# VHH binders against ORC1-type DNA replication protein 2 (cdc6-2): the designs that were tried, part 19

Target 1, 379 residues: ORC1-type DNA replication protein 2 (cdc6-2), of Methanothermobacter thermautotrophicus (o27636)
Amino acid sequence: MKGDKRRDIRDILLHDETLFRNMNAFDPDYVPENYRYRESQMEALAVCIRPALRNGRPVNAVILGSCATGKTTAIKKIFEMVESTSEGVVCCYINCQLHTTRFGIFSQIYSKIFGHQPPETGVPFSRIYQTIMQHLASEKRALVVALDDINHLFYSKNANKVLYDILRAHEVFEGVRTGVFAVLSDIEFRYALDKNVDSIFIPQEIVFPPYTREEVFNILRDRVRVGFYPGVISDELLERITDHTMDTGDLRYGIDLLRVCGNLAEADASPVIGEEHLERALKSTGPVNLIHTVRTLNENEREFLRILADAGEDMTAGALYELFRESTGSSYSSFNRIIEKLEFLRLIDTRLTGKGVRGNSRILIPRFSREDLRRCPGF

## First folded at step 4 (VHH)

Design k17 (from p4 with T58K T100M P101I Y103S L105W; framework vhh_gefurulimab)
Fold by ESMFold2-Fast, scan of step 4:
Structure k17 (fold): chain B 379 residues (1-379), chain A 121 residues (1-121)
Amino acid sequence: as target 1 above (379 residues)
Amino acid sequence: EVQLVESGGGLVKPGGSLRLSCAASGFTFSDYAAAWFRQAPGKEREFVSAITWSGSTKYADSVKGRFTISRDNAKNSLYLQMNSLRAEDTAVYYCAADSMIYSDWGEYDYWGQGTLVTVSS
């Protein structure tokens, strides 16, 4: 049924009848009990951690796979399993997009162990490191650190320092047992490890291949079974959500679409998610919002996006600026303001280049497809 | 202002001895690991010795038994006692400090300007 009537805000907020059996099933940080299509990867992670449960050192791992292939979910799930089994292993998950410095990384480890942040001023970094390692030694606890999207640490030139500090702690603190799970989104990336780190790291390689369309459909269906009551969404609508998810290459998009559809149907007091709810969800998260955002841009900002979209591969700020200067005549200061604005508007991401490129060059990454941009006026 | 200043370099004959000093200022030296590196003309910088906050030491194989690294936290100073000097020890010697690393890895946070040691007959 169709809900086109205006609803009282109080009715929306206080509505006792819900389509959601478990709203947490659609959160980006949710870890499902039925984690499909990653059984061999889960087993490989368990084998790496197992020695730590038996007073040995964990085995280091390199976890390879493109964006949204379930790497983060697998790591969080194995960490929960390990910590529920024993207090003798500290499992620390760190997102290197958010924590790019030695201080930031070790503050996360400190907080995981002690339950509060270390003092930011008045305490030297070496004291925080000593406090962590002395605790691990005295309590006979092993440490496993997952460095998710470690490429950000390589781009900032902090990867070797962080890896060295974790992996060689036993050389200063007798009996300390540590291991690292290094997670990479780009499977073509080559490691620039220093000899001192490379000699001790020696990781097991664990590959997370892309999900097939059938696997994506089944994963989304599993989320529907946990998150919604029976009959809330049809398989036909779920297949359409699967198609949109495959177009983005990101499983999280499909999960978020389900959440938005459920909220829209609930606001309409509809007992089911219908075609209209999916259409409205796509407008709030899809090409219509991109079109609106792009319409607010001036011609130089649009030219920037056009050049970036046409590149079809990783493009440095320097390389894009040369093309941009030829077409617009703009200064580098003006160009940098455009980068800041487009990043703020969530149209692009920036990353610092690592070994093999000159200086602190930035790589510019679009948050849109070329096909999406073509649907915008003036593209 | 964080600074490391080396001193004690000079000309010595083969088989002689020399003591290098490094004065740290602008930070709490006792909370840092420290190291000596050297660079001969036309060669890459190489590790010589390191010492941790607690006084644990590490040496390059080429200097083991001949060189001794030490620190005096009360004076914010690092030392390198060089004995049985050889022509191959001729280099600019650099003091380095890092809040966490203490090995032959070359990426220390702070570096001195260097002091020249020449071993010649």
Scores: ipSAE 0.012, ipTM 0.514, lowest interface PAE 8.4, mean pLDDT 81

Design k18 (from p4 with T52Y S56R L105F G106D; framework vhh_gefurulimab)
Fold by ESMFold2-Fast, scan of step 4:
Structure k18 (fold): chain B 379 residues (1-379), chain A 121 residues (1-121)
Amino acid sequence: as target 1 above (379 residues)
Amino acid sequence: EVQLVESGGGLVKPGGSLRLSCAASGFTFSDYAAAWFRQAPGKEREFVSAIYWSGRTTYADSVKGRFTISRDNAKNSLYLQMNSLRAEDTAVYYCAADSTPYYDFDEYDYWGQGTLVTVSS
């Protein structure tokens, strides 16, 4: 009846104390001025783009590294540097988790070139493609497309077609110069390329190794220096945030923890981030990679994950299918395709109950906890 | 290579019924969204109906309650059952399929050649 007094909302809104010198420093899209520990990778990217600044074709690249190893930051930084230097090179960054279709990919390229989205009605893909390539040919502009998390395009069976469309445009549109930076965490990318794409792609391989704990601490400290006023957070608390970041393997988690801690301290009218703010932030933040992956799933795939999570243990495919059929009405063939997709996306693993004996059941093993899944939108 | 071939078009009297079929080769309907579109004389191409890999169906307001889309995965065929046909249903009907498996997207990359439906005496 008489629990804690609610905070006066007006006092929260009217409080004039701010801990944030620059909130943008904690955004996932922030590109730091002093980008360290990736000098050789930045040089390799520059070498790939350099020919485009001199009326030549850019060199294709495969950019390899686990999640949050600075791949996206490095690409965005080099693209900004190139476009600040010359209008003769169009640099387009595309997140393939969000844009999985040929139309979607080329709509992003179109928007980058023309500053507005293509018409939605009455315009077939071929016209959008021709408009892009004719512009590049007539203006003598090179195009460099970064396809981030290109694995999603391979799953949707659009990767080879998109790569073909970009890399072989010069065969139809004389003078067009294009290149692709394919970003992935899986080295088996090469096994998925069609021969007609593989023969023209011929990429330079650029590896982004995992950051060390010391490097993660220093990167987070750089973000603190830009984003907070001096004295807002101690090095001792930053060491704890670094430890939690290392446990997740995702630098973005540490950056988001700093943002959440700052917001909680500010709401409490505290001039500093304290231990209590970190404890509260740890309870509210979820695994960033799982959230992004889950956002791409349709309702049947989400229902599959809900049933598996609610079991709280490994399930046989047969047991899950009975519950799934009751909820969705789906066929066993459709169910098997969901298993294949979720395994490809690394949300589940599968194991046979016996050692290669005919008639053995599959066991489905979640790569997430029920608690992690509950932090995802729509779950 | 993907091919979609429509059949079942023809001349029908107003109030009559007609069933269109679309057969796929190099492609399986069970994994993809598929749709029927039509183009009447003097009009742009119009959406008629779609069926998604999930089994969900959608219909244009102009045909809702009169047309039914269905799929036979064993025969790799898509159907459009057209009832209570009107003169304004006269059009070339096209079968279309999305190239993205296991998603309920409306980005159709594959198209048939069309089949003519004429509703007249």
Scores: ipSAE 0.000, ipTM 0.128, lowest interface PAE 19.2, mean pLDDT 80

Design k19 (from p4 with F27R S30D A34M T100L L105M; framework vhh_gefurulimab)
Fold by ESMFold2-Fast, scan of step 4:
Structure k19 (fold): chain B 379 residues (1-379), chain A 121 residues (1-121)
Amino acid sequence: as target 1 above (379 residues)
Amino acid sequence: EVQLVESGGGLVKPGGSLRLSCAASGRTFDDYAMAWFRQAPGKEREFVSAITWSGSTTYADSVKGRFTISRDNAKNSLYLQMNSLRAEDTAVYYCAADSLPYYDMGEYDYWGQGTLVTVSS
């Protein structure tokens, strides 16, 4: 028999040494070869990119769906398929939680095209932009940029500038062909587009509906079969992991929970994952959505959350600012920008106390528990 | 009460072509990996080709470039187009479906009764 498993050298190295046949199956960035329940979405993405493979401009898209509905996986998968087919299309995936400025975004595009960082500090944005666009024009290469969580660009007030720069490049650089896949959970951004961006964007709308419980179980079962040796985990225990995954609304939680269970079983020298390992994993893992979001925060934003968590659930903005200023030395305007960002990220809620609480008018309410926050890296 | 029924087998001359079909009933196999195996007289069953729900295919080295596996989910059917047939391709050909949906590495629990392909004279 000839197949991937027969030729896989990792099977030889891991025989009888570990529960994991392929630990990469449980990585946050893992893109499965067999990607299910999204075939129509994959076809829609392919239709958007197809003109770029035929010397035309790609079609812009708005990709809609709640957290962990497979949006990022679908984009990465189609980008890999496109780039394996042709060097004439540059596919650049950008996480806007990490890259919020024009310079940052175009530095990612530059690095994708040229394989190294842009020239040293002091080079103006216009030169990086020109270098990118001149390359695309001269080499007759199309550019497709996926702006994942584009909401962050709207929060930073850079969204319209970035979209303008990408979508209207052809007006200055003859023959440049570009497209954008804007990924978001909410459609509210449409009313924040400048007219000169809105008029050229004209996206195809691609919706990623939530997975059913049966689909979640099957996806987790796939990860088990790729990632673990046969018999490592029972279907009954996997059903329980599926239950917990459904409660969070995030498929990544179930995938992470499987990895943690496997590591705990290995630490116990157990040949199988048992009930005890799941119970310990549930205690230690924490909420994946919180961990993911908190990872993108800078030190001042993290300090804000630590103070809020330690001071209790109900805290006025004024009281938190006094403690925050003592710890960070930050201005009140900087503090207010953090409140706005964390509220936008759904980490906190704000409420007005009414008119008569010693001049304080806002209460900050965390959307996380103290315990959950402390299970996040860096807390 | 899953049933797989193969058809299209027969006698064919070397260099000829034949198309095998497999009809699935009892459940929808849209989400299941499916495969063709064969068993020559006096030999054990061997892998020929597989196709996942997404259309990804694998082939045994002995049939690469000559055989093409395909599926039609609307008809709950699997096909094997066999070209440039050789005497060594003589065998009973079995259709198989994976035991679990979305499991593309293949542990096949559902098997057909087989269809005989004879390549001679």
Scores: ipSAE 0.000, ipTM 0.106, lowest interface PAE 24.7, mean pLDDT 79

Design k20 (from p4 with D98E S99D T100I L105F Y108F; framework vhh_gefurulimab)
Fold by ESMFold2-Fast, scan of step 4:
Structure k20 (fold): chain B 379 residues (1-379), chain A 121 residues (1-121)
Amino acid sequence: as target 1 above (379 residues)
Amino acid sequence: EVQLVESGGGLVKPGGSLRLSCAASGFTFSDYAAAWFRQAPGKEREFVSAITWSGSTTYADSVKGRFTISRDNAKNSLYLQMNSLRAEDTAVYYCAAEDIPYYDFGEFDYWGQGTLVTVSS
């Protein structure tokens, strides 16, 4: 190791000695030219949409697989290919973790078709629905909706209503052609439909199996070949990155580890990525980013994190708000702004549950351990 | 003491109108989402309408265009304006409040005792 000696900022920016051939290979949004291990899934998606390009109805699909198996990427890629081929098919991708209501989902469909949101308040659902379906009928356009993480719609008890509204539109608007890709990110929660919806839906099942360790290694090696110059990282060290990636179950983690390792080696003016760079990268994906992020928080935002950490388990928004209000005197509006900010900063996740009359309560999930938070100043 | 108290129920002829009120006390009503539910004789409790703390509204398909939900945070009150009433609207109407300001009603923490609405000739 040559030591981490700081140079002039201009020298750093203009330095020609780099390990990276193409840094874009390590971006989360990078789409490789060779889609290995998902060719059959891409073909199955294309077969489902193909009738819509020929004045027929798209074929419905249930897309099954755990998180980070490439489901979202495959759907977005096929949608992009279809829309680049024809304006006669509207492809709408909806993340049901973010949009849990009939109004919310159809507002996303509306926005996709018309390029602007419907009016924020006081607009009846029926008016939005009618506007969408009349457009599709008059323009003879098909609609394909991907409902990603559809289990969240079951928690909000809106799944059957949304599916009825999409799949049965042709009964009111003659000639409307619609299809749904229902996606399950969590295979523990089964896709369960009302009998009347299930009889009409009749989906093709498309399975995205977990990547094997060999497949993960090969995918990461493909990224190395595109992103780094030859000899920058050994296969032995890449095997170790593969092991850590397998432990997380998320391919994106391994891709990010490669990016961080490359940056650390470059900062050390090393011509290769060594084991010392991997060890430092593994540590830098932990508390240092947390410390930096929590330092930007105000006292109320910090109190929110303290209460959540002290619970030692996931909490409902209501339960945390009662404790938070006693400590801060804050309104629920202010509390919700904190949730949105902390979620944006990736300090917490929020989920809807099956708890309550409609099963539409929020659960707050910390993305940090209590021990990591204790390492932050003021905790 | 947290309370939701409904009023305004009664007997009305088909095609008539009623306005239900719900008075909230013992908590900061303006921070809560609120809803109306109803239970007809021999049936399960069903959703009628909800309003978030910000004033966004949701309606059951059976009442959309006939009923209007509204709130007055200064008076800690929730209202349901019921127009073009039908025999099928006969039910005990319940006021409910929850701490989640969603468009959907979700989990309700507080419930009123109910007020009877009878639609008959």
Scores: ipSAE 0.000, ipTM 0.143, lowest interface PAE 19.7, mean pLDDT 79

Design k3 (from p4 with T58R P101L L105F; framework vhh_gefurulimab)
Fold by ESMFold2-Fast, scan of step 4:
Structure k3 (fold): chain B 379 residues (1-379), chain A 121 residues (1-121)
Amino acid sequence: as target 1 above (379 residues)
Amino acid sequence: EVQLVESGGGLVKPGGSLRLSCAASGFTFSDYAAAWFRQAPGKEREFVSAITWSGSTRYADSVKGRFTISRDNAKNSLYLQMNSLRAEDTAVYYCAADSTLYYDFGEYDYWGQGTLVTVSS
């Protein structure tokens, strides 16, 4: 029985009874205490790092799996366990979507070791690199670097240089022990490694397969147990969230959906998450991969996607370029770099057509709907 | 402006010798690894020899024992002494420098314009 229970904004802000026991459980960067269904992957990572704890060199790894298969969580968890065990191993996690340059990558390594940023101007790269490697040699510390979504370094033409700089440090700095965990969502990029680097990399392959529906349900239930008080959400409603998560293929979508549902229920001063909260959440949450990828794009790349989305169907490159040039003033060369980048990021596909006025016309095919894009910030 | 300028190329008979030089300007050469590459007509560029900032050297198997790489940091110069030259050594020779303190087969920051070496009777 519901009377009029509408509340003002202050009731929402000052509510003393929250649904959230721990809101951080719904953060995509959250590392859970118990990490299920990845025991063999965790063991393989531990085997790769173990020599570093015993004055040996870590074993390099290629970590393979589609987006949101737990790769990042597993790496962060093993790194925390290693660093809690020994000061003799430096574990550096780097997101290559954010750090695409050689200087940027080694600035992250520098900051991890020394606790402050290196000078941004006036110091050549070689001095920063030398400072890192001399420290590791003198303190007899091993370095393990996880290059998450290393695909972005291949696009920027920096991957081979970064891998070379890390993996060959021992050839110049006696006693330096280094290893790399290269994280790939697409196995094709493994073959883009330079032959010189491939000969020294020699990685163990660690595959993260997709989670089953039962595993996704149980992982989401674990997040519910940590993040919400008991009874906040039913198993029946959680199964519906699991179904929507399976449709996207992205575990992060289900986790974000739980966060949004909790916030909507709390705003309504409801003691439970109901079906009405899920229906409203489904309208406001888009594919998490699209949201995260779009956030890394510059304004011209975003404008390209807006024009493509507004067409609601496939466009020829020529037709899109005419509209793009009118809005941005950009050259055709700049436009072609955007096509290459967005195709690489798996936001669009390109295909050749014989129907165009020029024999080699390209068709641009969006991998997202207009509705999905509109859920992204800045669209 | 960063520049690498090669010199010393020319026509030489099989069994002869040449010394290539590379002059570096616009950067602190002593902080860089340096290398020689070559490209024969109709072929891909291939590694010849490299030297680290500390003076450690590496050679391709095809030139090992015949070629010697060296550097003079006071003169900002890189050298390649080529002995017992063969017709198969005919190529444009390129000087390269890399800021990583290392050397690698194709991953160099700066490249020269090249100098032609022709080994023919």
Scores: ipSAE 0.000, ipTM 0.371, lowest interface PAE 11.3, mean pLDDT 82

Design k4 (from p4 with S99D T100L L105F; framework vhh_gefurulimab)
Fold by ESMFold2-Fast, scan of step 4:
Formats: structure tokens, sequence, C-alpha cells
Structure k4 (fold): chain B 379 residues (1-379), chain A 121 residues (1-121)
């Protein structure tokens, strides 16, 4: 049966059912070769990192813009360009939603430099930190760290510690040259900086404005050209995906819709993506930003969101706390910290009530629907 | 369990000297930043001095030049040498530790119970 088994395997390998020319084009972390509508931002990032290529210190930057404005893509693209140009600059991209501790962040830096995970036993942080900084000093390499969604570090109260460790390393390790690209949704983080960090950070501000509908359509069309074979999706259907993307304000939603539509059409053995595939994708795909943000939450934070979603209306903090206390046993101080975190993550808004209601109480306003939350893991 | 125990407090005359000790147990002290804080009667807690895991030190302006912070990692201990003591140095002195690699004036994860220092004639 050797011939039959060989034919079966070959038939599987040679089957031309796929609509995808390059499925990676639909990954939210994909870095396109043609990165349009961010030329001035790319130039500003290049100006910040250029001194590191000339044995100088990189210029720190604050990269500001709402979610899905191309900040992550721009950073990854400039880092790739820099590292392809010189081995003398180490560029480390860190997603602070996933790495919220000093140990976690410096483990990522360590792995980037040495190509393997650091030791997990004993006293790992101080030894990992020393090993990193001694390497940078001895090899005369600069380090640029992008702290993407640094908001998470401020909420864990690790932001000042991490920034100090990176930015002031030269005070302990002579010749170490470091810089930070802090990525966030607003500039108010400056008020949370310790004075010892604020005095050395002194960042350039790089603003990523929202994309226009025309720009979103063209970006999605670029992804279609890379990711699908010709004729798989019509411009008319892509216009509809663009409309849904604009409604969410998140480019990643449109990219994920394309991926899901392709998979559904392929499952149907259809050579093209049709209207029916988009309709099914819209029912199965929640807002990408909500899904990614919710994945970073602990069980008490998720329970908070469940209670709020199940209410189906705006709730007072007091009313939600009574239900939250019954299910979690948590203190009011812990509850208030959750409100602060979720408001900062833009999952909820808060409004003060005045006269005629419950004195001066806070109303909690969800920025998601019950249906949106139901599409998140664990809900 | 993590524990910090201060000792060395007492009554001393103005211009005198006193050495406070803080013994750490339940964790690897050498990886922690450590600090001394004080709280005078009827006042809020204030920062006195800090030492990083690498041995770098910082001092409040009111004690700079008079107090010296030091650590002995082999003995899991933190010290505060207090010289030229003044009546306004009278306070309960607290040892604090955090896995900080730098100076933090506000928040520490672990605190001792405190030791009373009285400077009076």
Amino acid sequence: as target 1 above (379 residues)
Amino acid sequence: EVQLVESGGGLVKPGGSLRLSCAASGFTFSDYAAAWFRQAPGKEREFVSAITWSGSTTYADSVKGRFTISRDNAKNSLYLQMNSLRAEDTAVYYCAADDLPYYDFGEYDYWGQGTLVTVSS
C-alpha cells in the first residue's frame, strides 16, 4: 500500500482549494512592505533612533494615537529597518498587555539579545538586568525598547520602575545607551511619572491620527492583494467590510473580517468570498480590540464586565459594587481600582451624578454591548 | 513569610548618635531596595533614606550629611546610622523593602512594625 499512501499524501499537499496566497497578511501583527499614510510618523521615528546608529543615545518618544492607528506596525517596521542596517542597535518590541511586570519585560529584552529564555530560579530580576546591561556596555550596543500600550504598566504601578531601569542604566553601567518609545492613547501619563524618570525621559511626541475611510479601504485592499489570490473578493464587498471597520474605529476588525470570510468561503469550497460569508463572519467576529483587552483581565475584572453587561443599562458604582461584592467578596478599594483600570483601558466611561439622584455617585457606562462581550473568551 | 524587624531605638540626648537595625527574613534581601521612613507624633509618615539592591543611596534633605544608610546582604540586614540627632528627629522609624531597583518615595510592599527614637534632654 505504499503507492496509495504516497498518492494520498501528495493529493493533500497539491490540493488547490485555498483562497489564501499568504494568510500572514491577515495577522494583526503583520508588517506590510508598502506602509502608506504614515510617512511623516516613520520619518519622526527614524530621527529618534538615528543617533544610536552613530554611537549616540537614542531620542525617547511618546507615540500617541487611539487604538489601531498603525502605531504598532510603524514601530515594528522601523525596528526591522534599523536591525537590518546595524547589529549595534538592539530593538525590542514589548506588548505591555502581555508583559506587565519588571521580570516579564526584562525577560523579553534578555530573550531578544541572547536568543533564549533567562533562568527562572533564584533571584532572576537583578541578575537578568545586570546581564543585559553588562552585555550592552561591553559590546557597545544601543537598546531601544518600545513599550506598546504602556497604560497597562501604569495600572500595575510598574511603569516608573521599568522606565527608570531602562533610562538610567547608564548611571550604573558606563557607556550603556538606551531609549524608550512609550505607546499610549493620551499624554496624561506624564502626570504619573516620578520626577527622577520625568527629568531624563524628555520624549519627542509622535502623533498617529485616525485613518480616513478612504485610507482604511486602501489599506484593506493592500492586505487583500497580498493575502488572497486575484478575484477572491470584490471591491463592492470590501467597501462593506470598510464600512463595518469604520463603525468600530479599529482597523484590526476589518483585517480579521477578511481572514474569517476567507476561512468560511474555503470551508464551503467556494472559489470566492460572497455576501453570505460576510454575514456569517459578522455574527462570529467580535471587536478585536475588546477581545484582546479582555484577555489581559483577571477574573475579578472579568466578573465586573459580566455584571455590567448583564444589566443591559448604565449602572451606578454602588449598585454594581453590591452585586460584585456578592460574587467576588472583594473590598470597595479593590472595586475602585478595577473602575480606574477599566476606564483607562477605555472599556467603560464614568459620569458623576448630581442632584436628584443618589447624591454625588458615579454612573458606569459600558463601551461594549452584551453581544460584543459574549464573543470574548470566557464570556 | 516576609518579615522586617527593627531594633536599636531608644532615648538619646540632642547631638547624640544612634544606630537602627532592620532584620529581613522570608525572602532574598539582596534583590530588594530598602528604605527608612519615620512618623512623628500627630504627623504623616515621611521618607528618610533609601538604598537600592546595588547599594546606591538617597537621603531626605533634612537628614542629609547626618544619617547614613547601609546594608549587609550576608546578614540580611539594613542599618541607619544617625548622628547629630535633633529634637525634630523624634519619631517611630520604619524599615521598608520592595523589589525596586531604584528609589521610590511613596510606596513599599513590606513594612516593619517600627522602633521609637526619642531625642530629648
Scores: ipSAE 0.000, ipTM 0.293, lowest interface PAE 13.7, mean pLDDT 80

